VH-VL binders against Nonsense-mediated mRNA decay protein 2 (upf2). Designs and how they scored, part 18

Target 1, 242 residues: Nonsense-mediated mRNA decay protein 2 (upf2), of Schizosaccharomyces pombe (o13824r41to282)
Amino acid sequence: LKKNTAFMKRCKSSLTSENYDSFIKEIKTLSLKKFIPEITAAIVEGMMKCKATKDILSSVKIVWALNLRFSTAFTGPMLANLYCALYPNPGYSLCHESYFELKQNENEVSEKDRSSHLLKVRPLLRFLIEFWLNGVVGTPEDFVSYLPSTDSNDKKFRKPWFEEQNLKKPLVVLLFNDLMDTRFGFLLLPVLTSLVRTFSCELFTTEDFEDKETLELVNRLNPVVWRTYLRKSLNSYVDKLE
Key: E = the ipSAE of ESMFold2; O = the ipSAE of OpenDDE; V2 = 0.75 times the mean of E and O plus 0.25 times the DockQ between their complexes.

## First folded at step 4 (VH-VL; framework fv_mosunetuzumab)

Design s59 (from a1 with heavy chain K59N Y100F L103F)
Fold by ESMFold2-Fast, scan of step 4:
Structure s59 (fold): chain C 242 residues (1-242), chain A 121 residues (1-121), chain B 112 residues (1-112)
Amino acid sequence: as target 1 above (242 residues)
Amino acid sequence: EVQLVQSGAEVKKPGASVKVSCKASGYTFTEYYIHWVRQAPGQGLEWIGWINPNSGDTNYNEKFKGRATLTADTSTSTAYLELSSLRSEDTAVYYCARSFDIFTEYYFDYWGQGTLVTVSS
Amino acid sequence: DIVMTQSPDSLAVSLGERATINCKSSQSVLYSSNNKNYLAWYQQKPGQPPKLLIYWASTRESGVPDRFSGSGSGTDFTLTISSLQAEDVAVYYCQQYYSDPTFGQGTKVEIK
């Protein structure tokens, strides 16, 4: 219906805290099931436009409400769309120079190309971390079945994340392994610096938390073995900067 | 060393426009937002808006939308604030300040020295 | 907009004594996902731009003396100067960055 089309358009353009109550009401009342594929694409597009923390928080709650109503029918495809937006080039890490379109006279990633790439991936990286923290996604296993098919001749999204040994690892561990890839320099250092500053306790601390509820949450999302791994990986990354 | 160096003081008549510059050095200009904050004599701080020098994207305090224009020239690492339709209550010191452009970390580690704009008849 | 309110507007403290400045936000600036408070503190001396002292409510900026500390969460925040020095005479501002930046009205710290 016309109302459903208007809802999808608002997902693309108006994921703001001011519209939160309107979205929640519509999620509960509209017949959206037939439009889930369009809604998942529209919401990912809308996420790229969220700049303020209040709008990001609101969008995470909207996604959670859609997950509550439609479960894996919404959340899996949404996460797959988010992943594909972040990794449009098949088989390449965020740091791989083949990820970038270079002009014929340029053989290295320029500062302008680096800054442009950072601007493109920043919102998507923030939402992946927020969804991980809020329990919307835990591991690659949660959405691998919703990715485009990967036959042996054209394995478009065949990345290490989706090999059997990695399917049950915390998503953040795989993401940070990619972010700390130094094979062609320190391209994503500004992103890494911001994530460390914002999420240090959840990602890197091996200490006890005073708050029991926080400790239980962190241990469930990112067990101490992976926090230890990430802390050591970060120390190695920092040492390479010196 | 990181520096933000602003243009000199301006005296304008009501209804005029003023354009203040902020030249950045000591860091990669396109990796930080430039914010503009003003302070009327003896008063507190008021945020005007930010510009992302990499994209040209801007965000304005609703109070200044339609009167303030933020621009940046990446070739000279210089940000600009233009404020139109000046009134006496626009008399203030105008500061540029940088923030991280990642994840809305809008606290300001470096500030320009300030530009006094006086609006008088 | 999130409204920031400081108290007191001014205070006089003897050298070596503790100065305490309070800041209240009209809504919580604690982001539940990362458990961080989007709050900063600045020092401003006459004729100078503000200087960052504290970010994330309690993280001291590099080069800021350890007598400055920030505390609090959600809507109620405090900046403490444990032993006031002569060079600490200034106006202090809190600022939220949970949404578009807004500042408190300022607290003037003077020597008794």
Scores: ipSAE 0.006, ipTM 0.518, lowest interface PAE 11.1, mean pLDDT 82

Design s61 (from a1 with heavy chain Y107F, light chain S32Y S99D)
Fold by ESMFold2-Fast, scan of step 4:
Structure s61 (fold): chain C 242 residues (1-242), chain A 121 residues (1-121), chain B 112 residues (1-112)
Amino acid sequence: as target 1 above (242 residues)
Amino acid sequence: EVQLVQSGAEVKKPGASVKVSCKASGYTFTEYYIHWVRQAPGQGLEWIGWINPNSGDTKYNEKFKGRATLTADTSTSTAYLELSSLRSEDTAVYYCARSYDILTEYFFDYWGQGTLVTVSS
Amino acid sequence: DIVMTQSPDSLAVSLGERATINCKSSQSVLYYSNNKNYLAWYQQKPGQPPKLLIYWASTRESGVPDRFSGSGSGTDFTLTISSLQAEDVAVYYCQQYYDDPTFGQGTKVEIK
């Protein structure tokens, strides 16, 4: 269907507030189930192009609408695509997109290459926090089964988030621990500072994210009641069929 | 330490074009968007657009589309505004200003000193 | 676009007295997940570029005197100067950054 192809193209290029109403209408009316893999990749690409807070909100609402219609069939693969876009190299990253790419000097990524990559994916960091706050994602176990299978069986592929001890940890704790890594601290410090400023969480400046007290603080900062409120607010933005 | 230094005043005739520069120092030029804002004499502030120096992406206020061109040279940490088909109504002080883009923080912590562009016959 | 409207257009206040400037947005600039208002205030003195005073509606920029404060949420915002000083004579602008930047028309603060 030409409409489905047009929908996917707009996911890549036009996740804006101006297009929000047409996206919601199409999510409800088009036969999208067999195109979910293409849609998840397209939406992640579109997220990288979001420029204003209004557009980020529209993208979050669109993801929420797709979550309401397709549940884990959409959100799992979408989160996996988002993670792999953010962490493409195993040398400092926790995952990469392709086993074949790792065989070609996986650990020779320069600091300049890392910096350039992070500048391109900075919007995805905000989306991960948005999705954690609204409950689209809680922990790595929510999407580990959707990661590239060849990577999970090769010890060359570093996946610290998806190791047994980390699977049930709040995603934001793992993310901010990566941003505070001293090996990359100078590279990531401006990103960390900006995210902390926007979300005003003292937790994000804590130097030790692995202690029990820090995890309890994270749970207090995003309590079940607050997550329920945010989900209710997002539901009101999406017209649900009775 | 952070500074944005703009080029000097310009006097142009109607129909001409003008190119204003903004040289950044004291920070990583590619980490922040550069916005352009103008102010006609005795009037308020009007946003023209932004450029992402890392990607070269730009966004323009609809009023200036087709007449304004924003560019950046990362080797010299310099942003440029070129405005074509000048009219007397374009007489204004033109400012560059920076914002942080990761969280769409489009408020402006540092501004250039301004460049007066006068359009008169 | 989000339209920003300030009131009054001009305000004359005696030294040491309180100055209050209002700013209204045509739609809410409150973001749902962080509960922050995407609104900034600037001070502009003759011949100078604007200077950031306040962001997130109420957060004072480093180096800005504590007599300046911002308040409000959603669509209605206020900048307050608790005890006007001679150096505070300027035009004040509100700006939203919920969408592409737009500014209020400005409020001129003068000494009586």
Scores: ipSAE 0.435, ipTM 0.732, lowest interface PAE 2.8, mean pLDDT 79

Design s62 (from a1 with heavy chain D101E L103M, light chain N34K)
Fold by ESMFold2-Fast, scan of step 4:
Structure s62 (fold): chain C 242 residues (1-242), chain A 121 residues (1-121), chain B 112 residues (1-112)
Amino acid sequence: as target 1 above (242 residues)
Amino acid sequence: EVQLVQSGAEVKKPGASVKVSCKASGYTFTEYYIHWVRQAPGQGLEWIGWINPNSGDTKYNEKFKGRATLTADTSTSTAYLELSSLRSEDTAVYYCARSYEIMTEYYFDYWGQGTLVTVSS
Amino acid sequence: DIVMTQSPDSLAVSLGERATINCKSSQSVLYSSKNKNYLAWYQQKPGQPPKLLIYWASTRESGVPDRFSGSGSGTDFTLTISSLQAEDVAVYYCQQYYSDPTFGQGTKVEIK
């Protein structure tokens, strides 16, 4: 019992590569099933604090281990929590003026305030793409049933991603489209440039992969038609800003 | 054009503190981490830590934890390294350098010119 | 802590000859699923700050001459200067960013 409480506390504060072996051992040995909702929230809080690449990659492996043990019972709620952290006002893009409407005491938000908020969510953007590339999530359909709602007619908590036409589209396509569809393009240019540098092989070509298992996974997660779409969209965005 | 301009050389006695500044221009200060790296005379490069000017978050190399303090002033686009309890072995050129905050891409495309800190009795 | 080890410590090369510098990491800095190596190379001339040459092990920074190239993967990396020029006399450092930044000890390149 005490160990379960300590595990959850470490998920919030200590998602580091140093703790990786301890996390993996505990995921295999502790009785965590009753605490999955608390663990999903704690992991997302911990993700926001991950800075170094080694810690991010370690955390992806920890999430993968939880996915292997608990499947959609963990992964669905975790993705829903991650989504809610990224999109407090889900009907709008990250840089749309309506993104901040949930702050009822503010009628106007400065570009600096929007920039500051986006910088705080950068680790979550990285994790979402890592989870897509590693097969933790494929499409919005994978977690739509876990999204919070206070009534059955309330679409305020759901992006257009969860409408019938988009439910089966690769999540990364929907994410990049949202990142490019903003009035603050210069704000997102460093984010977009960094993502392209880091993920260009996975997003735009599979010819250079050495590992056949990884190539098959990428081909399953990112069909050629979607790679072509993403490349065109990214080139169009870069061309507008140059 | 992107520039990182550091304060001038300092001479300190053992046990004193030194505060080095790094003024950024030509880019959005809050979108990049500022790292501090030192180089003792004739020696290699040693990473001290980083600061995220947007959040005030810091990370330190364990060797410098408790002696180094990284701060940033967003109103002046200036980062600071304060090193306390100076020893002779702290004699070095101290550099600030920027990296992307996004994706933890901690390679350094722009560096300050360096600040020589000499600690002697 | 990832330890970076360069070889040789110093290298004397004739003008126009090929210079090769090696860098080894104590742990892999390759993220296989992204096919990316978290490895950079810097050039430092006396009295100057380091200058970025290469990032992602093989991507040349804008403005860096074509004679500089990076190669390798995982734990073993090389920086090659295909035809050494007088202006290339410097100390060269590798750096990993897979974890908190660590640098190699440096390789001094001199003219024979």
Scores: ipSAE 0.000, ipTM 0.507, lowest interface PAE 12.4, mean pLDDT 78

Design s63 (from a1 with heavy chain E31D K59D I102L)
Fold by ESMFold2-Fast, scan of step 4:
Structure s63 (fold): chain C 242 residues (1-242), chain A 121 residues (1-121), chain B 112 residues (1-112)
Amino acid sequence: as target 1 above (242 residues)
Amino acid sequence: EVQLVQSGAEVKKPGASVKVSCKASGYTFTDYYIHWVRQAPGQGLEWIGWINPNSGDTDYNEKFKGRATLTADTSTSTAYLELSSLRSEDTAVYYCARSYDLLTEYYFDYWGQGTLVTVSS
Amino acid sequence: DIVMTQSPDSLAVSLGERATINCKSSQSVLYSSNNKNYLAWYQQKPGQPPKLLIYWASTRESGVPDRFSGSGSGTDFTLTISSLQAEDVAVYYCQQYYSDPTFGQGTKVEIK
């Protein structure tokens, strides 16, 4: 127990590249099955604190090791927790004002509130895309059964992602539709710019790739029809900015 | 020289249990996972599960949960597979094999010679 | 559960001829963060345990003759024997270790 408690604490506070070897050793040596729900929540909390690319990539490898060890018993609940952290008000787009606690007489999101939100959300968005590229998640169907379902009233506040027509769509298509929603202005422009810069080839390119591995991965996860759709959506978004 | 040496052939009646051993030598027993893989006559390979001798932690193929039990004795560098409620379909050669588990790298560089378990009346 | 499918089920090849065995996974076994394919190949002769030939899709195990080579990435993999020898008569299995280990159904290689 004591060692398992220490492991969970480190998942919350110390998901860094320097601790990678220690985490892999502990995943190898500790009896973790009974504590998967706690580990799942702890890892998502730790993900929110990852700022450097090296720490994010290290954490992706740690999640992958847990996925190999426990399969969907870990990754399903982990993805559900990640989704809930990303969408505390799931009935609304990510850009909606309900993400920000505004006082009754405030008409816009302050720079401080926007900055605070981006610090929490940016790593989670990066992790979601990394997990999608690695095959940890493909579509909303992969984790919908792990979401809380206590009341029929709660179903009204789930994102459209989980409607029958959207369950098998690439998760990234649904995510970027939310990011490019301009009905509430350009609140997530800095996040969108960063993600587009990092993943433009995988998400938006419709040309053939020379690297066979990249071509196979991209075509399977994000077929040309969806890459074309996302490219057109991005062009429309850029046109509105100008 | 790395070796995995398994116990001899077993003949069991339906409903019985069997316990197969796998003795490791030539390496640090606690540095590698021991996996169990079976092969029915004329059929392919089917993974049963693994044990980490360092922690005693185990994982099982869903098909074998509740019937297979993996254990290890670090003092003798020996891993064990116990399979209960035997059926005729359990007739197979059972192999132990090691993997180096630094990053869940479950490919098998050394195998035991195999133990034939025959389940018949 | 990743399903591994080999083709052909059996192959008859003349001595000195090139043998090609294919293996397809139901989902990608390429881990993009380390750019490794979690795919191994084994040789099994009658009455013997499987012997590791290739790991990481293309890395030859120590002591394996250089006539054996592995290639491919993602979902489609190939084991090639450049010049078949008499001792190469065996059943060959691919195995993924991207998740819980699963094996192909095997390809039997015989001399014509």
Scores: ipSAE 0.000, ipTM 0.404, lowest interface PAE 14.6, mean pLDDT 81

Design s64 (from a1 with heavy chain K59N, light chain Q27E N34K S99D D100E)
Fold by ESMFold2-Fast, scan of step 4:
Structure s64 (fold): chain C 242 residues (1-242), chain A 121 residues (1-121), chain B 112 residues (1-112)
Amino acid sequence: as target 1 above (242 residues)
Amino acid sequence: EVQLVQSGAEVKKPGASVKVSCKASGYTFTEYYIHWVRQAPGQGLEWIGWINPNSGDTNYNEKFKGRATLTADTSTSTAYLELSSLRSEDTAVYYCARSYDILTEYYFDYWGQGTLVTVSS
Amino acid sequence: DIVMTQSPDSLAVSLGERATINCKSSESVLYSSKNKNYLAWYQQKPGQPPKLLIYWASTRESGVPDRFSGSGSGTDFTLTISSLQAEDVAVYYCQQYYDEPTFGQGTKVEIK
């Protein structure tokens, strides 16, 4: 149907707050069930193009509406697509050169290629944290079954995140371990600085909260054991930042 | 010490174009967005747009789309605003300002000194 | 676009007294799931660019005196100067960054 095709095109190119009411109406009224795989890919492409905070937050609400209508049938595949876009070479950290696709006659990643890649991953990192804060994703277990199938010789799509000991850890803890990987320098320092400023309470605060409602919300999102872990990891990272 | 230093005052006729520069120093130029904000005499502040010097990517206030062009030269750590089809209502002090590159945190911790652009016949 | 409206347009306060400036947004700038308000305050003195005072509605920028404080949530925000000093004579602007940045019209603070 022409309307379904137009919906998918707008998911790719026009995930903006201006279109929010139109998206919500169409999610409730259009026959989208057969097109969920295409919609999940289109949404992730659209996420990479979001520039303003209002557009990002609007897009989180659009994903939430799709989650309410289609549940894990949409959210699992969407998270898997987001993960694959963020980790094209999942055996390596976001700070590692192997993330980049080298040109046939090049042995090293250029500053331009590194810059281009960072531009694409920044909105995806923001969306992943916003989805975690809004309960769209909790742990790797939420989407591991939707990752591309692996045979015995090809583990391309499986990070250590999906091993038994990590499968139930908060996704954000695993993400920050990757962001704070100093073996390759401080490539993502600006990202980390902004995330610390924006999400300090939810991610790094171990002190008592005077507002009981805030404490209960924060404990539900990220319990004190993981906030303590992340705070220690951040302190170690800062100590290395000489 | 972080500094944003802008080019000098300009006087233009209606229909002309103006190009204002903003030279950054004291920080890594490619790690922060540069925004442009104008202020008409005795009036408030109006956001024009931003450029990411690292990528060349831009975003414009709809009011200025098609008339404003934002560019940046990383070799000289300089950002530029070019505004075309000038009219008397464009008479204003034009500021460049810095914001964090990540997570769309568009509050401005450092500002240029401003460039007065006067459009008169 | 989100419209920012300040009140009053001008305010005369005696030296050492409290100055209160209000800012209202046409729609909420609160991201409720993380309890963050996308609101900043600036001070502008004649012939100078604006200077950042407050971000996230209540977080004071480094180097800004303790007498400046921000409060409020959603659509209604306040900048308070607890004990006005001579050097605080300026125009004050609120700014939202929930959408494309927009500023209030400004509040001029003068010594009475």
Scores: ipSAE 0.006, ipTM 0.513, lowest interface PAE 10.3, mean pLDDT 82

## First folded at step 5 (VH-VL; framework fv_mosunetuzumab)

Design b1 (from a1 with light chain D100Y; at its last look DockQ between E and O 0.01; V2 from the best seeds 0.00; counts 0 for: pae E 15.6 > 2, placed apart)
Fold by OpenDDE, look of step 5:
Structure b1 (fold): chain C 242 residues (1-242), chain A 121 residues (1-121), chain B 112 residues (1-112)
Amino acid sequence: as target 1 above (242 residues)
Amino acid sequence: EVQLVQSGAEVKKPGASVKVSCKASGYTFTEYYIHWVRQAPGQGLEWIGWINPNSGDTKYNEKFKGRATLTADTSTSTAYLELSSLRSEDTAVYYCARSYDILTEYYFDYWGQGTLVTVSS
Amino acid sequence: DIVMTQSPDSLAVSLGERATINCKSSQSVLYSSNNKNYLAWYQQKPGQPPKLLIYWASTRESGVPDRFSGSGSGTDFTLTISSLQAEDVAVYYCQQYYSYPTFGQGTKVEIK
C-alpha cells in the first residue's frame, strides 16, 4: 500500500524523464489494479504539469506501459478523467453540439471562460495526439463508456462524437473538426498554429515523407483522406477569419 | 515589427536585488513565452527561465530557483526579471527572448538588446 | 540537464572557404513523435544579442542566407557556412530545447 501510494504521488507530481525507469519498473511489479481510478486521476494531473518535450514523451511511454498492462481498464478511465478535467461543466464541453450557439441562447460565454477553456484544451490536444501517435488511444470507442452519463435533457447538447459511426474514427480528427469552428475566433488560431507546427506532417500533410517508414506509420494511424480533410478544414477556418 | 526592448544597465551591490524589464511590441504578447538568458562577460549563454504571459505560469532553471522571479504585465506587454541576493558572479548581460507558447519549442526567434547588470562592492 | 559541447572552440577560415562547426548533445534531442531534432543554432556578434539561424536542426530562419545550413540528428549536429563572408565573423552557439534550454559553449569563427 505504501509503495502504491508513493507511485500515485509520483504520477501526480513527477512524470518526468528522470523518473521514467522507476515508473516502468513499478508498473511491472506493483499491484496497481485496485488503484486504477486513483492512478488515472493522478496521471491526468501529472500530464498537465509536463513542461518539456522529454517529459511529455516519457509520460506518454508511461501511459503506454500502463495501457499495455491494464488495457482499456486503465485507458478508459484515464481518458474519462481527461474529459472531466477539461470539461468540469457540461456547458463548457467541446462535445456539445453548437456549443456557443446554445450558450448564446441561454447565457453568453464570456471571453474569460473561452480563454480558460482553451488553456485546458491545448494540453489535452497535445497529449491526445501523442497517445494516438504512440498507439495508446485512437478512437472514442475505448473510453466513451467510461464518461459520465447524461440524462435525456442533456442529450440534445451532445455532438455526434459518441455516435456509433464516430466511435471508430480517430479522436484527434473529431477534436480538430470540432475545434475548427469559428466559435473561438482568433482565440483558437494560436493553438492551431502551434499544433500545426508541431505535427504538420502527422496531421495535415498530403506530401510524401522522406522517411518511408514514417509515412507508412502515419498512414496507418491517420489515413491521407483524413489528413486532406483536416487540411481543408483548417484552410476554411483561416479563410473565415478574414 | 517584433521588438523586445529592455531596461538600461544596472549597477548593484552584493546582496541587493535587480529588476530588469522587457517591453514587447509588434505581436500579441500573450501568444508567446518570454525567456530570460544571461551571458557573463566573455562567457556563454545560460538559460534562467520562462514565463507564459497568458497564464502567468513559470519555469526556472534550478540554479536560479528561489532567487529569480519572472512576472509579466499583459496591460503593458512587459516582462520582468527580478534577481535577488546578487553576487559578483551574477554580473552579466541579461537578455529577454521570445519563443512560441507551446511546451516544446523553446528556441528564440527574437531577442532583447540585453541589459548589463554589474554587481560590485 | 542535457550538455551541449561544441567543437572547435575557435575556427579560422579563409574568405570564401567552408566553415564547419560541430555540436554534440549528451542525450538525443530527437523527438520520436514527430521525428524532429530539437536543436537551434545562433550567431552572436560583439555587443549584440544572439540571432537565430537554424531551428529543428536544419530549418533556416527567415532572412538567413543560404550559405548557412544545419545538419545532423540525434546527438551529433553540424553548422556549415559554405562560403565564409566577412560579416560571418561571430560566435556561434548550438542550443537544444528537447529539454529545458541549454547552450553549447560557443565557437568563435574568424577570418584566416
Scores: ipSAE 0.783, ipTM 0.918, lowest interface PAE 0.5, mean pLDDT 87
Fold by ESMFold2, look of step 5:
Structure b1 (fold): chain C 242 residues (1-242), chain A 121 residues (1-121), chain B 112 residues (1-112)
Amino acid sequence: as target 1 above (242 residues)
Amino acid sequence: EVQLVQSGAEVKKPGASVKVSCKASGYTFTEYYIHWVRQAPGQGLEWIGWINPNSGDTKYNEKFKGRATLTADTSTSTAYLELSSLRSEDTAVYYCARSYDILTEYYFDYWGQGTLVTVSS
Amino acid sequence: DIVMTQSPDSLAVSLGERATINCKSSQSVLYSSNNKNYLAWYQQKPGQPPKLLIYWASTRESGVPDRFSGSGSGTDFTLTISSLQAEDVAVYYCQQYYSYPTFGQGTKVEIK
């Protein structure tokens, strides 16, 4: 009981590469099943505090260990919590003008949400892409049923979070399309640039790789049709910059 | 180099059936939808339906439901349109065209050369 | 069930002059979640299939000359040929893909 409370406190504040072995041992030995909702909230809070790449990658491995033990009972709520942190207003794009105070509109986005949005977009997108690379998430179907309903008459696919046609698309494709939203200018260009540089091979490269093992891995994660689609979307974005 | 190569022109009598082929090359056939679009002489473009070559799933314009059948053979990378109970107003050029395997993104980046089907007594 | 209406039906333009083709949809083809207009433009020359010029309303397909540009949003769209060339004589179609595909009736562009 006391061990479980300590575990959750460490999830909130101590997701570091130095603590990785300790986390794996506790995940294997503690009775955590009844505390999955608390663990999902705690670990998302802890991930928001990870800045170094080594800590991000260790956190991904810790999440994978929880996934191996609890499967969708953990990853569904965890992904939903992470997605809600990224999209506090489910009908708005990542680039919505109200997050950047380009217009004064008291009814669209609170000041707290604006401040939180600007600090969290890059790390949250980084974690979602890393989870995709490690097989924790593929499409919105993996977690959409755990998202809050915004209308009591919603069908099970939860509008306005996702249109039905998007539920089977790769989540990273949806995130990058939203990140490349230019309705309000190029407000997240530095975030886009950083992520494109980091994940160019996995998301945007359309040429075949010389190493067939690497090509097979990348194609399993993100088939060439989706990489071609994302490349065209990026080209459209760059053309608008000119 | 992406190519869609269609079968040759057909002349048919009213009430007959026609089957048009569309052979794909230069890309992974199962990763894209194949659509069929027709164009009557001197008229515009009319969408007939799509097939997902990977799953065999199809969708038809209601105008053609019951008369049009879309199939695909992944071993030969070939899509087929069969149109039955032909009428004189079915005289048109029939095109196959490719779109992404995305339900809502039906713009067509590559087209076949077209197959003229003439329905005449 | 989205009706696409082009204007004019036919357009005669002198070589080197600007050609402007309008397309209006019966409902918005803008998907606000991603801010994309689900609209494409095609060029069709006699005896040839349509050729994709523009997707997402304003993005040129690879190999399409810079003189072709698309603009507009929501329900109203425009294809502009800034300096008409002899090889641009064709019929031009707009097409929405917000739902199942429908095409405009076409605009024939001719040299005056």
Scores: ipSAE 0.000, ipTM 0.454, lowest interface PAE 15.6, mean pLDDT 82
ESMFold2 (binder alone), look of step 5: mean pLDDT 94; pTM 0.954

